# Designs tried in a protein design chat: VH-VL binders against MKRN2 opposite strand protein (MKRN2OS). Part 6

Target 1, 223 residues: MKRN2 opposite strand protein (MKRN2OS), of Homo sapiens (Human) (h3bpm6)
Amino acid sequence: MHCAEAGKALIKFNHCEKYIYSFSVPQCCPLCQQDLGSRKLEDAPVSIANPFTNGHQEKCSFLLRPTQGTFLREYDGRSDLHVGITNTNGVVYNYSAHGVQRDGEGWEESISIPLLQPNMYGMMEQWDKYLEDFSTSGAWLPHRYEDNHHNCYSYALTFINCVLMAEGRQQLDKGEFTEKYVVPRTRLASKFITLYRAIREHGFYVTDCPQQQAQPPEGGGLC

## First folded at step 4 (VH-VL)

Design v3 (from v1 with light chain Y99L Y101L; framework fv_inotuzumab)
Fold by ESMFold2-Fast, scan of step 4:
Structure v3 (fold): chain C 223 residues (1-223), chain A 122 residues (1-122), chain B 112 residues (1-112)
Amino acid sequence: as target 1 above (223 residues)
Amino acid sequence: EVQLVQSGAEVKKPGASVKVSCKASGYTFTDYYIHWVRQAPGQGLEWIGRINPNSGGTKYRRKFQGRVTMTADTSTSTVYMELSSLRSEDTAVYYCARYGYDWYEGYAFDYWGQGTLVTVSS
Amino acid sequence: DVQVTQSPSSLSASVGDRVTITCRSSQSLVYSDENTYLSWYLHKPGKAPQLLIYKVSNRDSGVPDRFSGSGSGTDFTLTISSLQPEDFATYYCQQYYDLPLTFGQGTKVEIK
């Protein structure tokens, strides 16, 4: 079922004075039934950025996923998200009440935040060792897990701050990291989920084109 | 040197509450968890719970949940364990113990308080 | 819950004897760091417990060489190679792999 894969982008196109969202440009307009293959669209179709990726293919990244199910199928917008850090070999390190887990699968539909910057020379070569050394610390034993202060998020953020300190960078607190990096991506994810589910259910999603306001000519301010 | 100093012996009536203190010195108070362990007469060591002084986060053994409260005062480097609805079975020596760890390496209970005898009698 | 069971509950020994105490856990105490989170404590009436061994085989600072720990997974042993007068006490194994932390029931080492 390739056409409904989580990693596939959505398409937005203009027809019938509407914006139409779908998995691909259909042969016929769903509103007017006109053949779209024989006529050029007024504007080129636009891809809606897919906020999800296979986390096991992302190197040196912070990942988010629902604790149960997938974003596109089961996520209800209210359940807690689980977070982890990838190494360079497709393993996702994450912290739970069972201690540090090293997952080779399960993160195929994730939000990814890359952590390495272009000027972090040599960090990728040391990343797997740093992450493993950090993760085997007694600080991350199962009995140290606490829902509010010593959890999957604090595990990941503490490692990120260790990397930042090693590179002489400014550390981030939870609020700073969340606002700057997480919120924009979860906002895009919510929009994508809404569109995806509507398209899956109905085959397409439709919105009105914005109204164009005429500019008045240069002149006096009477009336 | 590292020391954990506990409050003195208590005698309480059944149904009362007792609050035992454990004052830490010689190390950074917020870097180490404090656990509470008791020993009733003729019994072995029994873990009650622990507190993270940095966060105030607590974990208790299920049988004490609802009766025990652990708190930390960072200004005085003191941990408190309060046990309510006391029964004769709560007669025991109560110990606080530091879980020796740094940020990267866990250890064990490396330092213990001297113990506080709590007697519950009518 | 992770349970630990000690054997024997008591033993009689003389000064100079080799003493062996065993501890068995209900599940593996090996963590992903390949360390095993089991400790041994010495306890005397009227005194606080004293750490002897942590992570199965590591002696705490100041603990005499006669004390040694060994074992793997679920089966652990504390050995006192040549018992001294101050060693007549109760010994406890303890898992600190998971909450609730649990102690063995204790092994009382008594004068023969």
Scores: ipSAE 0.000, ipTM 0.447, lowest interface PAE 14.7, mean pLDDT 83

Design w1 (from w0 with heavy chain Y50R, light chain V33L; framework fv_zigakibart)
Fold by ESMFold2-Fast, scan of step 4:
Structure w1 (fold): chain C 223 residues (1-223), chain A 122 residues (1-122), chain B 107 residues (1-107)
Amino acid sequence: as target 1 above (223 residues)
Amino acid sequence: QVQLVQSGAEVKKPGASVKVSCKASGYTFTDYYMHWVRQAPGQGLEWMGRINPNSGGTKYNEKFKGKATMTSDTSASTAYMELSSLRSDDTAVYYCARYGYDWYEGYGMDVWGQGTTVTVSS
Amino acid sequence: DIVMTQSPSTLSASVGDRVTITCKASQDISYYLAWYQQKPGKAPKLLISDASSLESGVPSRFSGSGSGTEFTLTISSLQPDDFATYFCQQYYDYPLTFGQGTKLEIK
């Protein structure tokens, strides 16, 4: 594994009338072997941002990670995702069959959704207390856990709705929250994983017009 | 293969209602959201809202809340958009559009209906 | 609402020209931007999604770039079929919003 490569953005550039994806612009085109440094590319290379972040460095955020392994290495696109909420001190609060866990590690490769708007100053200063008080209630004891309706997602969404209510905003149901915040990010993450693995295996990935399609994942859920 | 076919042009009087249909074929109707977009003569595109055909869940642009109603019939693979209390400024072409999943190329409204012209006149 | 502003509103160009259209968002939308082409009397056609991902069947002369608040659609060598109106559209947040459109006209 090349650790330095795992955290990098991908680069997309045009040469040989094709789009070429790589970790960096190579000195020579992988298709025609022509020197790319001696002449300017027709279009500036485009950076594809890494959708993953260290969740322990994200404050007041909703996090997603695979239940097993990491996104870039092990995630199969179909397995369930585990969700959690960060406090201001690098701790990820998450709900499982073992009750509310307060993780200091394990979320180093996560999708992050910030939960506070820039104008929510008062909430940020009360966040850790509100999250801890919410999490110690009898509702989130281990024996209350149930896969379909009382799980990591319902824990996180219920807390998010408590925050929205406190700020005078409308609550979101699971479908609304998932469509607005989760689906766009997981879609982008899935594309990035596919490109990343192809580049890591072959050194580059090439697309023609029309674009080669990969089959979307079948039915892994949020917890 | 994949296509959206909309109902024909409508001419309505102010205060009337109109219901536009959008019939999907060539794909699994419940796997994609259906969005509605209108375009007034000589103007740009305006997003009205969307429906999830699998759940019936809707999301509206605030401008159209209480005026537009989106529904779907899964057995007929057809989405509907009804406008009530029509005014002359509702004169526009109304489009349905599928919000599809393209694994490499991303999300967008990748398949559009041909459009339904709604004219509101006395 | 997120406001999308396109420039220019009208652009005159000749076949073979390199053409650039800009789209600006009123707030950070990351890469959640699509570009559409609309010809007179027809429905819009998706060209690009995720700011830079070319749709299947769209000619390689079309490209998109940008992130955050500033985005660009480029046509590297304009063809007769490319004279149309182009719209950007953000899908970062509801309501979805379109730019006002850029009309590309023959010079």
Scores: ipSAE 0.000, ipTM 0.443, lowest interface PAE 15.5, mean pLDDT 83

Design y1 (from c4 with heavy chain Y103W; framework fv_zigakibart)
Fold by ESMFold2-Fast, scan of step 4:
Structure y1 (fold): chain C 223 residues (1-223), chain A 121 residues (1-121), chain B 107 residues (1-107)
Amino acid sequence: as target 1 above (223 residues)
Amino acid sequence: QVQLVQSGAEVKKPGASVKVSCKASGYTFTSYYMHWVRQAPGQGLEWMGYINPSGGSTKYNEKFKGKATMTSDTSASTAYMELSSLRSDDTAVYYCARDSGEWYDYGMDVWGQGTTVTVSS
Amino acid sequence: DIVMTQSPSTLSASVGDRVTITCKASQSISSWLAWYQQKPGKAPKLLISKASSLESGVPSRFSGSGSGTEFTLTISSLQPDDFATYFCQQYNSYPYTFGQGTKLEIK
């Protein structure tokens, strides 16, 4: 696994009444060995978008990463996530027991939530200054850090609400922001991680069609 | 391929209840809020509220609080809106519509075809 | 509740005309306004969000402008497919509210 592969999509296709996941459509079906190049598949292959981006290339965005390791390699689905906010120059501002950190590296595999529209040029011009001024406040000194109430998430959300207020929008509490914007992305990320690791280990991943397992459908999810 | 397909037309008597369904396909159902909007014959649009299908929050227009109930079934990728104690002025086309999904809400970008509910004696 | 008022309620025009529809909010809504097009028997279609952001796939002859309490939708060169009812909608505060609609019909 390389950083260059973090943005690589997965492919899902149908054959042998199974869903088959891989990095690319193989020449032959891994289950029945039939040549797929000489036959039309029943349905066109579907691309599964990579939910991870290089956070240092995302401007004015809210980022999530595992506290330890990377999503694709080490994340177990249960460990804490660390959050930060990017400026316009690829620096990730994040709050920890050491105060506000300005990271130039370490967020190459992140979930990203953009915080500005392309036409918000006025806010974009002031973004780096506002973020720096916010981050040098006495509220975010090292000795004020507390795991439950004054942490990386409350730091990021407080800044997000300052942006919302400046744009004339209603502020969001932690539950509202998390449920609407964070949970759907982490849920997709979890499914992608499972598929990615299986494909890395075996070259492909196979699931049964819904009819065989009678599992209820879940959005655009697997059976 | 992103689609919202609603249940068929309903004719109800005053005092009855009606439950309208909205089946989503072509996108991750739990990633977008679902709004409900109604339109009386020849009239404008009226926002009723929204539900987060991922198991969560609802927001109702106060006018419909206690009269409309929004629910969702994530396993079926289907949203529901139930109206109770129907009156003749509830006669309308009821639409479900997907929130655009960005934290700067951009409007309702995908709409169901509408469900006509007629309340008559 | 924020009241949205559209003018005119009905507008007659010919193909090729420049058409403007106005929407006024009873209090400031910043730029949190969307425009929708609705044809008879069909669901509304999103045209413009955040007052001036053209939705993907919508023809460039449509444009939106305004902020605060006054907003306009402009069709620079009217086409036959544009005869429809147009609605503005604020999403600055709950409850979200729509204008009464402007019916654009053939002269």
Scores: ipSAE 0.015, ipTM 0.500, lowest interface PAE 7.7, mean pLDDT 84

Design y2 (from c4 with heavy chain Y103F; framework fv_zigakibart)
Fold by ESMFold2-Fast, scan of step 4:
Structure y2 (fold): chain C 223 residues (1-223), chain A 121 residues (1-121), chain B 107 residues (1-107)
Amino acid sequence: as target 1 above (223 residues)
Amino acid sequence: QVQLVQSGAEVKKPGASVKVSCKASGYTFTSYYMHWVRQAPGQGLEWMGYINPSGGSTKYNEKFKGKATMTSDTSASTAYMELSSLRSDDTAVYYCARDSGEFYDYGMDVWGQGTTVTVSS
Amino acid sequence: DIVMTQSPSTLSASVGDRVTITCKASQSISSWLAWYQQKPGKAPKLLISKASSLESGVPSRFSGSGSGTEFTLTISSLQPDDFATYFCQQYNSYPYTFGQGTKLEIK
């Protein structure tokens, strides 16, 4: 179960003229051993939000996860990502060489992009039916799967565009959707993974002021 | 109905700090990103960055890193932008503006009235 | 950074005229461009997003077109309330950047 790790935030604080990252404010500074006390830091510690969420708790969202393992543990920044669409009941619809899968588990550590505005009550009410009807189409049978043009990403994006059209909005091509909504989130995720792994390995991570730039996303295929 | 109301004008000396507030009403504060945009007197618009009030994650324009700090208070539905070590070239009108991080919303559709910050010696 | 260049910098026109403002990006931004109107002493107002999507409540005389690196804002029949400064803004990549503005003034 990943529920205890999912949503785990990082803490950034200043001490010894350094930025120090950890899972929680320690009793003593790891560099100088001075007693800190949680509420006695001169500058308030900053919580760095976990970019990952339990996808099964996200309604009507586009989800990304590594094809193997989890973002925090195994993802290398280069391996393929798998994508899916959630319904309102915690099920993740995703397309593979085995056809459309309806997962009740496995997406507990995902990047999430909400697909509905809070005021889209009518679409929310019809979402599960639309997603199921879309997913049972002959277009998404196992033998139609192709790595480059008819894959988990094209399945998800085609559904997203069906929703956009139903709401009178303009369709998005793959480049538009990826560059505006996916890349910024994977970039933030990459930075968080680097910090998280360093803290797990050493108990804390230290940077000079100003903070070092994160490595650019390295890619990795889709599906 | 949907409104962003900013704090009043500030006059500061060089080296001081200033904290501008932006109070949201009429919508779910945590569902929309909050951007900060600066406009120097008689000049164009300059994007400073955004904060996602759902979790507090931020993205800064590099030129404002170390100068500006964006925070939010979900309980008060208020976003904040603090400027440190003020210089005369920080004199500008500072705007907050709503933009959802969700793919259905594009551009900054609701703006605060602006907060004039004047830095003079 | 992506540089946004507007032309003209100043435009003089009369009520009823058709006016066009051009915005050029230093590199491709697909359709990720917004147009804003700003009147003296007021905050900017969003007119158009995703290059051509008219915002709710904005008069139909405003329209946007273009993709890639060249974009146009058109006002088909200028009204007195339209004399203002207009800005384009790309949101394809960080940092978001604005054009320098086009001041539309009475002839």
Scores: ipSAE 0.019, ipTM 0.444, lowest interface PAE 6.8, mean pLDDT 84

Design y3 (from d11 with heavy chain L103F; framework fv_rovalpituzumab)
Fold by ESMFold2-Fast, scan of step 4:
Structure y3 (fold): chain C 223 residues (1-223), chain A 121 residues (1-121), chain B 107 residues (1-107)
Amino acid sequence: as target 1 above (223 residues)
Amino acid sequence: QVQLVQSGAEVKKPGASVKVSCKASGYTFTDYAMNWVRQAPGQGLEWMGWINTDTGNPTYADDFKGRVTMTTDTSTSTAYMELRSLRSDDTAVYYCARGEWEFYSDAFDIWGQGTLVTVSS
Amino acid sequence: EIVMTQSPATLSVSPGERATLSCKASQSVSSYLAWYQQKPGQAPRLLIYDASNRATGIPARFSGSGSGTEFTLTISSLQSEDFAVYYCQQYDNWPYTFGQGTKLEIK
């Protein structure tokens, strides 16, 4: 038995009135053992995209990662997340008790929220300069760090609001930004982690099809 | 199939309240925001607000603040919009519409069929 | 609020012709603009999002262009089913706002 590559998209297919999730379509249904090779013409499997990206390859984006470990291995759904902003050259700017850090590594498994549309070339051209100038401000020195109100999130959000103002858009407070952009991504990530870990441990994961009930298996052939 | 199904037409008197429902199916309810849009007879579209379906937190357009309440029931994948202190100019078709939470895309890709609310004496 | 202005209010064209519809924003909305089609008695249908991307299932004859404050929807070879009201919508800032609509009618 071989395992699919970690970090690839998962697949979903239906059989036995169930949704079955796996790294690749098996030869036989894990529930009824029926051969899927000759009988899978009716419905194509659906790919479920990996919600995590290499943050160092994301330009002009807001990134989230667990403060400790990685999403797929260690994240428990409750631990604190650390946030940062990418420049155009793979550097992740983030704020901690040690001041603004400029990371060239460590964000390889991140949730990414793009901050610019691909066709906004004018802002993208100035992005690295504005981010660097913002980040060297006295406001973000190490001694200014404060866990509740002057932290990695307030650093990132203040820069995002500078970008929004430059584009003539409405500024967002922490609750507004979190609710609109962060919560949907972290919820998707949580579901993916659950699927990924189950498939990794058991080879597959099963859920009920909407509005359908399981029907008795007709029996299996050889795989 | 991805769809939004709304409750049926309502006839109300001025000063009454109306509560419109919008039942989602074919997708994970909490992965999309739900927007409410109305259209008076022969008029254009007017955005009323949206609700975060995961947290239940709403945001309302200024013209409706104080008169509208948006809620969700995640267990039934249903969104609700209640409009109070109805006036004759609230006569309109009320739509629910799902929107994405992506930073650069909030277009409304799936719409309910609409609920006609008539306010008359 | 951002005011969206569509022109013309009514456009009379024949089947097979090209139709061009305009939408202007009172301030820049970048590319955060959608186009919807509405037929009598029906809910609006998403055609174009992010100014130029066709929604799933939308025929190639529909195209969107523009950025900032000026946007265009083009229908390159009108079919009988294309005669409807078209709305633009900005989703750059709250409240989200729609244009007043352009009615496309048979000449």
Scores: ipSAE 0.015, ipTM 0.572, lowest interface PAE 7.5, mean pLDDT 84

